# Ledger of designs, part 26: miniprotein binders against p40896

Target 1, 331 residues: p40896
Amino acid sequence: MLMPKSVALLRIRYTLEAALARGFTTVRDCGGAEGFLKAEIRQGSLNGPRLITCGHAISQTGGHGDLRSGALPASAFDSCSCHFGQVGVVADGVPECYKAAREEFRRGADFIKIMGGGGVASPTDKISNKQFCDDEIKALVDVANSYHTYVTAHAYTAEAIQNCIKLGVKGIEHGNLLDERTAELMAELGCYLTPTLVTYKVMGSDQFSAFLGPENSRKNTEVLYKGIDAMKIAQKKKVKICFGSDLLGPLYGYQTQEFRIRGKVQTTQEILLSATVTPAEMNGLGDKLGQIKPGFIADLLMMKSNPLDDITILDEPESNILFVMKEGRIY
Short names: E, the ipSAE of ESMFold2; O, the ipSAE of OpenDDE; V2, 0.75 times the mean of E and O plus 0.25 times the DockQ between their complexes.

## First folded at step 16 (miniprotein)

Design n6 (at its last look DockQ between E and O 0.71; V2 from the best seeds 0.00; counts 0 for: oily chain .101, pae E 7.5 > 1.5, pTM E .465 < .8, SAP 82.276 > 70)
Fold by OpenDDE base, look of step 16:
Order: C-alpha cells, then structure tokens, then sequence
Structure n6 (fold): chain B 331 residues (1-331), chain A 80 residues (1-80)
C-alpha cells in the first residue's frame, strides 16, 4: 500500500514510541525505514527501539517490492517519487542489483532485503513466483558479503526458499509454504526463518476485510493456514527462528499478537529466544544484545506477571509491562 | 502484611555470575534499610529465579523500592 511520504513521517514517531512501549527495544525493518531515523533515535530526539534497517527491499520488475499497478504503464509513475515512501526498489540484472544494494548500504543499511518470491500484498505477482534470476541473487549476496552482512529474502514456497539459500541468502522472511526438506536445508546452512503469522491473521480478519483486494485476500488465505504448519516443521528441524510481525501501516499496533499465535507452536521460552538471542545473533549482535550479562547492553523489561505462566501476558503489554529499559534508560 | 515475597524470573536467562552479584547487592541493601531480607537464587527448568523474602512492617513499601533498585542495579552490573 502506497502511503504519502508526509503521512508516513507524521505516523513514524507514534509508531516507534508505541513499539518501544510494547517492549520492543530493537526492531529490524525489512523495508522502508530510512537511515536518518536511526540517528534521531540515537540522539534522543525520537524515542523508539534501536533500528536495524535494510532501507528498501530490492525487487525485480513486477516483483513483490514493485507495488505499481499492472494496469498502468511505467511512465505513469514518477521515477523520482518511486523511491520515496516505498517499501521496495526495482532492480533488474546484475549491474542494477549491484547498484541497488550499494545504494542501500550508502544510505546506512545494516543488511539487504530482497524479494525472492511472490507476495500477498503486491498486486502483480503470484505467491508461486520465484523472483530474481540466480545471477541477480548472487550479485546481491556478493555485495552484502563485501559489507560483512547478510541478505534476507521474502519467500513463501519451498522452491523460492531453496533457490535463495543455496545462493547464500541467510534469512528467510515468512516461509509459510516450506516443507521438511527445505527446513532441513535451512538448518544445515544455518539460515534464519522469521515467521510473521500475525499479519495474515489480522489482514484476514473481518475487521480488515477491506484492507486487501480480492486477489490479495485469496493469497492471504493460502498462506495463513500453512504458516502454523511451517513453524512446526521448522521447529522440528531445528531451524533458527526469529520473531517477526510484518504488519503494514495501521496494523502495526497488533505486533504483540504474534506472541499469542506462536504460543500454539512454541513454548514461551522458545518464543523469547526468538525475540532476543536468535535475532541478536543473526544481526551480528550476539555479544551485545539479547541476554542479561556483563558487557551486554541493558535492554530490559520488567513485567508484573510471568509470561511462562501465560503467554498472553506478552500480548497485553499495557497491563503487564512495568518498565522498559533501553541502553540503561527507563522509558 | 509484614511479609512479602518477590520472585524475579530472568527470561530467557541470566548469567549465574550476574545473578550472584544481584543477590549480594540485595543483601547489602537490606542492611542499609534495616530490613530482614532473605535472598536466594534458584534454578528451575533452566530458568534462574531470584527470590526475596521481606519481613518488615514496611514490607510492601520496601518491595516497591527493591523492584525499582533492581533495574538500576542490573544496568550498572551489565555495564561493567
């Protein structure tokens, strides 16, 4: 969904403050967050979680990051505006992939996000589409490696996932249609899976039935029911799992519902590890974040109740969080 | 009531070293406050628990103070 830049900027303060208030002391953005936000948060002019950002998700023409209507010619979109307020940028071919990834790093990206398969919210692709050619993915991975960081890919299908991870992609976002063989390969290669079950649940709810068009609603339904099974498979095969929500726009407030949903598949301890230790490791911060140890950054929550007794406590931060500490400061 | 029990669960975990430092710091605090505190560390199912038993006419007030101080103390110990 395309939001005017001005509206996005007006909402960003609230969104970040609200995320911190919900107990998120670090957030990884997988598309759209601009690098300047990190500086504002570090300077204290903006209260929010520490941001780990990729800038724009890199997509092929007609890929999941290409939100242009298929009914409109390319000329209908201002080339200058196409980069503002969009989740993604379009890059076709090895040279453009090099340029796109380098540009994101120039702008302060910590990692690269690519669209490795079709998506739900994009208008012109199918979930079954494998996106990017092998040489394009390799190009993106090579650039990320030169910066000593990783590529993560949006991918649903076993085919798209395997294609990405065989080419050196280290993260998979979503993965709702993975199979046992794919999960085994992910575990073998040390890939990280970030399920985002809440986004499908919320978008598929009656309350937000109008949020997705008919085609996107169909796609959403397809991946919704498979997501739980995918998590079970991934867990069984010892895939490294990170916490994620992937909520768009006004849906961002439902972040904590991911805890509730995951409680059906994971123990509270497993969920907490997915939201602390594992993502810290994935982002090269395993020695600084995600644990309560000497020499680690003091990101802490004090809660009224023990989530080990009831996972739903994590979904009720307003009632259950006493304090949020980030870098030793109480908010 | 004159008796309050606080159980602190460190999730997903805490270093045993830090937990012990917290225990000792709480004991020192108890002396300063003139309160009888029993502080113990327990490990259950891989989770470290810090238990504080307060026996004082002001046990509830002390409990609140202890909780606030714990956050500061944890921060200080983590920055070492």
Amino acid sequence: as target 1 above (331 residues)
Amino acid sequence: GSKVRITIYFLPGVSPELAEKLKEALKELAKELGAELEVEIRVENGIIKLEVKIDSPEAEKLAEEILMLLFELIYELMEE
Scores: ipSAE 0.466, ipTM 0.809, lowest interface PAE 0.9, mean pLDDT 89
Fold by ESMFold2, look of step 16:
Structure n6 (fold): chain B 331 residues (1-331), chain A 80 residues (1-80)
Amino acid sequence: as target 1 above (331 residues)
Amino acid sequence: GSKVRITIYFLPGVSPELAEKLKEALKELAKELGAELEVEIRVENGIIKLEVKIDSPEAEKLAEEILMLLFELIYELMEE
């Protein structure tokens, strides 16, 4: 049973408008955002965040982005986008990787997203699973470099992370099981980590845990408990950390809870930088976004209280955000 | 009259020049409104903080209007 296209479009509009109202003036989508959404937002036909998109996430046969064997009840929660399995692309071997990456750029992608390791909710992989051969990852990186942008990878384990970043992958999504040596290597290579702990907290809650099968529940529990420790390691080793939530459609309302979770590990200033300066730098926008300076794009939040005193006010946007400005327009 | 305090916190990286321009603009606004505004710029933990105190018979009514004007002034100053 599929949702009618008209209902899906109304839900997407609500999701984008709500994210903007929560203060997210720019969102990086790691799979599934259609090109017309980016254009409609740019033209002003939809109210929503500026979108940075990858088109389809690229996976090997049987990898995390290959959902041909059927989705588990919470199948998209471990992906980096809503309805990930509906928009993923399978590429096996160097020629297919070249073509898949070039096709995403032809369709307007700003970066390439790959599955560098196994996931929690995928039907055919294990969290410890290495995905893609080295030559395939190198091919994807070479294409992204030729377009002057980057590859980011879904990866949980130290082994998967190290393999990806040694081959030139610039970003790691999730990274819940990284170790100190991996964090040192990420910092040395200038790589970015985007933790997404709120999605595992939500999916592990009593309200949603019944949607996971026994094996996926075990995977989710493992990554949930270790994710806080991994972030502490990354912060200590000076890894560049970006803000992310990896929440699915109707769960987008929980995205601000990531601020509270990060309060356990990072200072308030570090959290604010992770949501502003650092992701702008990662996406080649450090001269345009993330700071309040002359010549920068006017993306501004006016807050009722000081988030440096209490970061949790960002998890209560309805009570604490007075105004949101994007590109000089108040929403 | 009523007394209202508005506090604006700038994210890291905001230039002091922007804050001073806002202070100057608020002083001109106070002359136009005939209202008493106290405007202070402070730095806390490397963050620039602009405080505006409104002492006016209609301070609560003015607060929303002043917030919107501040928002627009920030936009104009960022534009160059």
Scores: ipSAE 0.013, ipTM 0.509, lowest interface PAE 7.5, mean pLDDT 76
ESMFold2 (binder alone), look of step 16: mean pLDDT 71; pTM 0.599

## First folded at step 17 (miniprotein)

Design mm1 (at its last look DockQ between E and O 0.01; V2 from the best seeds 0.00; counts 0 for: pae E 14.7 > 1.5, pTM E .279 < .8, SAP 75.763 > 70, placed apart)
Fold by ESMFold2, look of step 17:
Order: C-alpha cells, then structure tokens, then sequence
Structure mm1 (fold): chain B 331 residues (1-331), chain A 86 residues (1-86)
C-alpha cells in the first residue's frame, strides 16, 4: 500500500499469480484493478486469472469509496503519481456520475461498481447510511445499460439494498444485514448477491484487529455476526448467490477460507455453482465459462479428492490442487 | 453436461482401441456430476467432473504399473481438452 511504485507493481503480479495458483481462473475485481492489467494477462506478459474489472469503485464524497482520513494513510489512496492500490473515485451529482462511469468504461471496465451504503473500513460513514441519491444511482445504471452491462453495489442494510435494486442495480456486494423482504425482492428482480464473509472473520481476529479503528471494529463485529444469517435468508428465498471474498491487499491468501465458511450454510453443490455457473451468468459469460461443455473455454482444476464430499479441500489448495488449467494452458 | 458425458464415452472407446489393453471404463452422471472410472492392469483411476473441477483418485497395485497410470492420466486430460475445444 505505502510503498514505491515498482514494489507495488511486483505485489500486484504476485497477487495475480497466487490467485491463479489457488484455482481462481477468472476473478471479478470490484475496485483497484484497471483495464490495462487485463491486456497484459491476455497477452501472456503476466500470469494470472482472467479479469473482469470495474476499474475504480464510484463513491459520493464521504462515502465508503472515499478513503481519505481512513485507518490507512490518506496519501496511499490520494497519490496521483501512483495509480496502483487506488480503489475508488468520487463523483457527486448526475453529471459527475455520468462522466465517472464513462471514464471507467473508457479505461476498459466491464461493469460499474458503486457504494450504495456505508462500510466497515471507511472513516466517514455509518453502515446504516444510504449513499447516493436516486437520480445519481439511476444515472450510473443508465450508463451501464448503454454499454450492455450492469451496476453492482456495496450495501449492507436492507434499506440500502432495496433502494439500489429498485433503481436497476443488478448485484449486491456483501448484504450482511439483508432481511427476508429484501431477499424476496432480489429474487423477484433476478438480482445477484455476493457475500464476502471471510474478510470480516479475518479482520475481527486478534492477529488483524489493529487494522481497524475503534469505530470500524464495532462495524465489523456487527456485520460478521449477521452475515451468516443473511446468507441463510438469501438461500431460503432463492436469491442468486455468487462467490466472493473482498480481501484487501495482503489478506488475499485467506480468500479460500470463504469456501469453508460457506460450507456452514450451503450445500457443496450450491457453493461450487456460486463460484462457477452463477458468476459466469452474471457477467454475460454463461455460454463460455463456468462449465465443462464443448466450445467453452478450457478452465479446469485437477483436485486430489472430491470437493463434493468435502468442500474444505478448496480451502487447502496447496495440498489438494494438482493442476490449474486456464485457456488450455497448465500453470 | 450429459452431452459431454456421452461424447466422453465415445472418445474413450476410441482410446481403448488404441491402447489394445483390458481397459474397463465406467461413466455415471448423477446430479450434474460426471464420474469416470478407468481400470487397467493394476491401475484404478476415478475422475469426477463438475463445472470445471476435476478430481482424481489413483490406485496402483505395483510400482511397475505407476508409469502406465501416468500415461493414462495424460491421455485422459488431453482427451478432455480436445472435447472442450470442439
């Protein structure tokens, strides 16, 4: 994070290679990975997963994507001379939202990420906050629709989620405080939920609690305890669920623990579908990725044992993955 | 992917002809999961396929059969790759 530009670039390369080695052949990044990285991976200059990117997450002033004055030094996120590690951009008002979304698409984004509610790690918002006005969200959705793609939103509370999806937002990241009515509405509208429980477990552990400030520690505790219940509600109401970890920087190594946490709520089949078929469908790639079928891209994992019998083997990739194939090449 | 399972069965029959050995192949499809069992001269290979995930179990009766198991595994993965290309 606070490091020379050349070291930051080496860290990104390592992170991408490590994710591929853990079995993630395609990754959707909701902030920080810019479109030029996709080109380098496509050309073979970098080994890493196929990237589906939003570029920067779009936030209002003082919102979750506005990390000024956070627990991390503001200079790491405000530096114009270092483009690596920047997660979000700020846009206020309809004209700025149009421009911000179009700028991300110009830079190669595949979808738009917005901050629809408050977060844990940001210093200037509350989890209960609704973020963006209705006209701003609609503007962002309109731009995404004109590019034939979607908006996904960071949101924890039922109110924030309902506001976003009623205005055309297709996906909800996290959703830890989702209620039954909200889940019903998500299912009716065909919306996708991506729970990310591992990040709250890791950030709440004794090893990493110093990363959060006192207020953020309280926010994190609230969302950690309620997140499993929210996933049970979403499962019961048949919401489309995708796999995600939302791990920040050096914590990427814990991403496979999400498989283990999900095993407490979902069947092994549901977990595997959430990491393969469902996210491919969300991103318009359901006829190319996520399944073993003729004509599909050859992304394959060779496992030592059957994850349908024990999903936790996916949380131990070093011991259980024999080979990773991406686009027909073994890594 | 029942369509893939059927194509695998056909391709494995061709492979059985090339090897010319006592090759026993069993393919089952249950709940969208393809199970392939291959037995040949002291080697038992079980492969499970579900949405891009492949699991193997290899049992070898003797050290002499170990090289054969590796050759069979390579052929099976080349076959799977070729079928996905089509």
Amino acid sequence: as target 1 above (331 residues)
Amino acid sequence: SPELAERLKEALKELKKELGAKLEVEIRVENGIIRLEVRINGVRIEIYIFNGLVTIEVRVDSPEAEKLAEEILMLLFELIYELMEE
Scores: ipSAE 0.000, ipTM 0.304, lowest interface PAE 14.7, mean pLDDT 68
Fold by OpenDDE base, look of step 17:
Structure mm1 (fold): chain B 331 residues (1-331), chain A 86 residues (1-86)
Amino acid sequence: as target 1 above (331 residues)
Amino acid sequence: SPELAERLKEALKELKKELGAKLEVEIRVENGIIRLEVRINGVRIEIYIFNGLVTIEVRVDSPEAEKLAEEILMLLFELIYELMEE
């Protein structure tokens, strides 16, 4: 079934153009972006940041990526359906994990995203849940390794994080409930943490609080405050930290607020490194991206003021960015 | 989520008037997630809304229903995102 994507594609165009205009020359999508977008951007038919994509986030049944209502049996969703806006795919057991990961790579994924723990806003999971069995995570890691790339996991708790990284997961998305021991282990294993504090801040705001039920609102509040502490712990233990936002749908406009939030716990230099050098290294692009250097891709922001003096300047791109250069082209 | 669900329900009433067809709508809110089910003339659309994420499942029983589904999806998508931006 051909999915009608016309309206969605128009909004995607705007979203990508807006992200570029906000100064993001490269964006990693951790679930949902289709591979064709990368081709369009590369070919120049679409203006946007360079995309690094995983396709669908891989989840267990009832996991954070399983958005199916528990009120219906699984069979209710098995019929010929066209799906739009699916972030995740469900895979249970080693064979299904192999298949799911290979399918994402077949469709042009650069890495694999898994749901390694519960979420704040999901139908059937709890934030305290571990997700996937060890053999399933290992299967996903083994496939990613065969493609010479990494697995990153959605995980909040120390337990979920440790479970993933001990099995070869190289990235942790969120990590809001990590402890010192977990951070030490992440640093030792060379894992990357991508905090996404702005998403919780926005969801907890009066404007968007309606999206959360009372239970999820409580969880969201807890995760937000703990996320700030987690950043301090991770920084103290010298964990490799990447910039992230994890904003969905119309909320992408708030991407730059992550700079402001991080400014409370990181130096401006640390934040800038998290948005340039470190994520480039994570994605095997450390020799091409993240620096102004001969032989590197010319991704540049021309700004009215120096963000090193005040990181909040990057939260006001409309007033502070003169132009964005990507691959030597000004936008 | 209850407020958004009610707003969505009201908006869908207007959409029903526009379509001039028997549109069946069910909205459920569970754990902060809005589930919208739309049924019309061989089309079934299921939409989940939470934290700015919208997932859509579409089932059709005929080629004619596919065209109708496309039209409805476009309208629903626009409506949902408009409501989320308010």
Scores: ipSAE 0.000, ipTM 0.223, lowest interface PAE 14.2, mean pLDDT 83
ESMFold2 (binder alone), look of step 17: mean pLDDT 74; pTM 0.682

Design mm2 (at its last look DockQ between E and O 0.26; V2 from the best seeds 0.00; counts 0 for: pae E 21.2 > 1.5, pTM E .456 < .8, SAP 73.283 > 70)
Fold by ESMFold2, look of step 17:
Structure mm2 (fold): chain B 331 residues (1-331), chain A 87 residues (1-87)
Amino acid sequence: as target 1 above (331 residues)
Amino acid sequence: SPELAERLKEALKELKKELGAKLEVEIRVENGIIRLEVRINGVRIEIYIFPDGLVTIEVRVDSPEAEKLAEEILMLLFELIYELMEE
């Protein structure tokens, strides 16, 4: 979306501070948070969670991360000076994929995010569309491997997921339409799944349905209905599951509702691990974060009651969190 | 929210007089969400203002010549919305 730099920065600050207050001491951003935000949080200029970022999500022309109007030439955004906080960048062909991935790492990215399939909220694609050619995906994976990190992909359908993971993609964002064969393959290849059910529940609600256009509303309904079943399949097949919300702009305040949605399908232990141990391991931080152990970073929540008894207290952080500690500091 | 929508309409009417009659502005309120649509020769801007104060925007530009105009209109709209939300 396009907004003045000052408004974008104020919204980012609010979002980050609110997320920390809701108990999220580390957040992985899959588009829009550039590397300079990490430095500002480390310096104390911004209060917020530790950030793990990809910078911009990488998409092909007309793909999910390509937010340009279909009525515009591909070059229409080249000189737009008001285009701050851009979620994605466009790369077509192997050389552009190399360059785009390397540019994100130059800007401070910790991993690469790609669009492996169509999405609900984009203006130009269908959920069933294949985004990148195989050689393009392989190029992006090769760059990420050269930086000792990983590629994660936006993908909903079993076909898109299988294509990505067979080419070396380590993570799948959303995955609402995965099937049993796909889950078996993900487990075999050691891939991670990050379901994001809350965004589709909220986008389908009476208060926010106008946010989606008619075509995007149809996409949203399809993925919302099937997402719970996909999570059950992934859990049964022992796919590594991470916690995620994928909330767009004004919807970010609903991120804790993901705990409540998952409580209907996963045990409380599974949910807590998905928000702590599993994502720390995915990002190479399993010896520093995600557990309360000597020598680990002091990220702690003090709660009024035990989330192992009732996971829904995490969806009510103002009532149930007494304090949030990040790196030994109480917020 | 209704007070904000009325305040916004008055500010945009003043802006429309300054920029000319070609500026088309439409404001709708649905379920507490304010949708602002602005159209002018080759530019379409849609802004959503949510009950919690968050703002989203979509911009469509039909030609390279219109992108400078789109940037100018966006700046004016954000300044107006920011001022009105602060009140």
Scores: ipSAE 0.000, ipTM 0.121, lowest interface PAE 21.2, mean pLDDT 67
Fold by OpenDDE base, look of step 17:
Structure mm2 (fold): chain B 331 residues (1-331), chain A 87 residues (1-87)
Amino acid sequence: as target 1 above (331 residues)
Amino acid sequence: SPELAERLKEALKELKKELGAKLEVEIRVENGIIRLEVRINGVRIEIYIFPDGLVTIEVRVDSPEAEKLAEEILMLLFELIYELMEE
């Protein structure tokens, strides 16, 4: 069992510049991006997409965001200046949830991310696990509401999704194992689903399968093929769908493959809306982003071909994008 | 990048000889990014070398005692990478 000490030297410049070059003018980070990055991008000292950040994903002890080795006591990590995976913080109980959420907002978070269920890449949890008690989720939602923003949850199973959204969670990340009833409820409550199919596709590939241990590989296989079905169900039930990738580290280069994967279950128009209008609305920016319209921020792609004719051209940005404009500046 | 990866692999073989320990090394290149994974005596180090010269690391240890070893190995790896990148 390995305790991660990540000295993430700022992959950030390359990663952000590359994302922008791939055509992403706004990116929502659901765990790990520091708030100061937003300031640097706004000031022009760093070139990249506009960032919407949650800071750290909030998790229970032993939850999906808790990457600590189960072989070591919790106290083994107290003195470690090498903070556990920059993605998550652990909070147990209502007071700690209040504190954790408030701390993220203090540090400049735009929304809260929680681990509402088990994950694929976590060492100690199961996909089938519900995470957090009801009062903990409610506490996190209450704090987010006080800041006039939302909570989104990592959740795979119908049970975990329903548990979160009934308590006021407005976003579901992944959702690979949702059912029709869950999708109906999501649509009714106005919840947003952000599928991230490409992460499973990439991680399940022969090239990258070695990144996952045996147990995580099994979990990955379980959710990979269900994700497409989940998309079909969500689309059928008119769930609000956002574009997402959930790629970590060097895998960001595969972000655009999500367009290709989604092309199997969504129309080109639906996919484009999921990458523009819908996520803008989710983040309270529907009056500023996601459209080429007077009064909106000038974020646009100049392309050689029309993505409405073939969505897969967005998976080949190097060949198909002439330039990216963000806030009226060409990059 | 491919050339750098091969040079790195060869250099790590020499490092293994020097350490006299069971050193496991994996190097992969994807999209111009070099991923180096090093495993030794309860230490796992992942290093990413980006085309722009950025280097990132992730260190995992299975015990507090392994932290010292991790630091030692990390220093050696950084020196090695730095030398190779300057050539």
Scores: ipSAE 0.000, ipTM 0.206, lowest interface PAE 14.4, mean pLDDT 83
ESMFold2 (binder alone), look of step 17: mean pLDDT 75; pTM 0.691

Design r2 (at its last look DockQ between E and O 0.48; V2 from the best seeds 0.00; counts 0 for: pae E 3.8 > 1.5, pTM E .460 < .8, other shape alone 3.047 > 2.5, unsure alone 69.461 < 70, SAP 75.022 > 70)
Fold by OpenDDE base, look of step 17:
Structure r2 (fold): chain B 331 residues (1-331), chain A 80 residues (1-80)
Amino acid sequence: as target 1 above (331 residues)
Amino acid sequence: GDEVRIEIYIFPGVSPELAERLKEALKELAKELGAKLEVEIRVENGIIRLEVRIDSPEAERLREEILMLLFELIYELMEE
């Protein structure tokens, strides 16, 4: 979503504070969060989750990160830098991919996000599209490796997922259309799957039905019902699974509904591990975050009800969380 | 006397050391308070389960103190 930078900045504080209040002490942003936010949170001028960021998601022309209207020439979107919320940058070819990835790292990215396949909320691509050529993905992976970090890819289809992970991509965002063979390969390669089921549920709801145009609504419907099956397959094949929501703008408030949705296919313990230990490991923080253990950062939820008995307790944080501790400070 | 039972789950709580330190702290607290505390700690499947039984006329007050102590202890242990 593009909005004036001034308006976006006014909302950021609330968004961050609200996420923290919902119990998220660390959040990974997979496109759009600028590096300065991390500094402000670290310095204490903003209260919010610790941010792990990729900067802009890197996309091909016409890819999922390219939200430009197909009716307008590319020149029509020359950046005035007056807008906030640009999720993606466009890079075509190996040199541009090198440059784009390096630019994100220059700006403080912790990892690289790529659009490896088509999406739901993009105007010009199909879910079935495999995005980037092999040399482009490899280029992005090579740059990320040089910074000792990973690439994660937006990908829905088995084909797109396999293409990415065979080229060294370590994370898959969404993965709603993965098959058993793909899940086996993911497990074998130690890839991380981050399902984001709640975003499809919310966008498909009556309340937000106007958020997506007719074509995007159709695409949303396609992936919504497949997501649960994908989770079952991934779980069966012992794929490493992270917690994710992929909610945009005003939809952030629905983050905790992901717990409820996942309760259909995962145990409460598995879900909690997906929101603590597993994502910490994915981000190279397995020795610092995600456990209550000596030498770990004191990120804690004190709850008056036990989510192990009912996962839906986590979907009602206002009623069930006594306090949130982040880095030893209570919020 | 009033009996209060506290059941606390620590997750992911994989450290036997944490469990032992919690147990020791609770024993010390019991001595200080002159209260009879029964403490059971189990570590299973990455979960520390702490069960505390308080038998005291001030059991409700002691419940709060125990919870605060445990919180402080956990925090301190994590910051080591």
Scores: ipSAE 0.594, ipTM 0.851, lowest interface PAE 0.7, mean pLDDT 89
Fold by ESMFold2, look of step 17:
Structure r2 (fold): chain B 331 residues (1-331), chain A 80 residues (1-80)
Amino acid sequence: as target 1 above (331 residues)
Amino acid sequence: GDEVRIEIYIFPGVSPELAERLKEALKELAKELGAKLEVEIRVENGIIRLEVRIDSPEAERLREEILMLLFELIYELMEE
């Protein structure tokens, strides 16, 4: 571990300030952001987006969130010393799942993140893997329900997605390999999908393909290729879609490219809704965030050009955003 | 005198009630600032389009400050 903790803290501050400057006034973190960051932002000692956090992502032994040995994944923090804290925690069996979820809520989590299927970047699983037994998923959902919030799950395949949502999981992160039946079921159950296509585009580029080993590079290519088609299916079936990027560390600056990628599938209004109203609703904030309305929190962007005419201006924030307002303060 | 045209877009989506209040407030502001400042607002598909024309020798130097005042007016209307 080469990076001192003081340098890791400076990188977190820079990352949060840069995200706010790119126009993200609220960010939901699906692993690694500790509750103290929320407190520091609220008190004004750190400038950054409002944080909605899960603390640590919960994984089974050898699952996608189990990065204890040798993984250098695109989807996780590189190391605790580089990004302050850790991305995931391991829990096996119902009692450990109860305890892990309760511990995250004790530490200030707003929701629970689980690994419901295999990943691209983890060394020990396949994309086709179903992760966690049904009783473990139900235990995690039961805990989240007792705290009046939700579980969201990492899952790529139709089988993993269907298993999670049938057991009460409300959100699916990624979902690159979903099919029409799965999208119908998500819409019927009122589930949310958060695609994260930019991370696969970036990791598949010549600049970054070396981050992945040969098998992980193959996994990444498969999910990249299929992800746009899956998004078309989800949109057609009227699944509630949120905006997400799944970019961490030095790659966080690429997050605005997700706007450009989604332009291949969604209308500009659908993309803006996915970044404002829909995620506010998912997180119980639909009466406070996502609109310019009396009594709502003053989170606003002033721009040079109309994103309804050209969504790609949101991928050029340095040129197009004049001012960012968060909670009435201009940045 | 110099005329400066400023066209900006503010989002996320605007409720119809706030849009009407904003139009009224901007008309009052333009009246208070005199005939040399014209402010037009349109709400198009939920996005606020502001067009500001400033006829003043100081227009270019005051551009950013006027934009901030307009932005803060929207904040004040949200607080009401």
Scores: ipSAE 0.263, ipTM 0.710, lowest interface PAE 3.8, mean pLDDT 77
ESMFold2 (binder alone), look of step 17: mean pLDDT 69; pTM 0.582

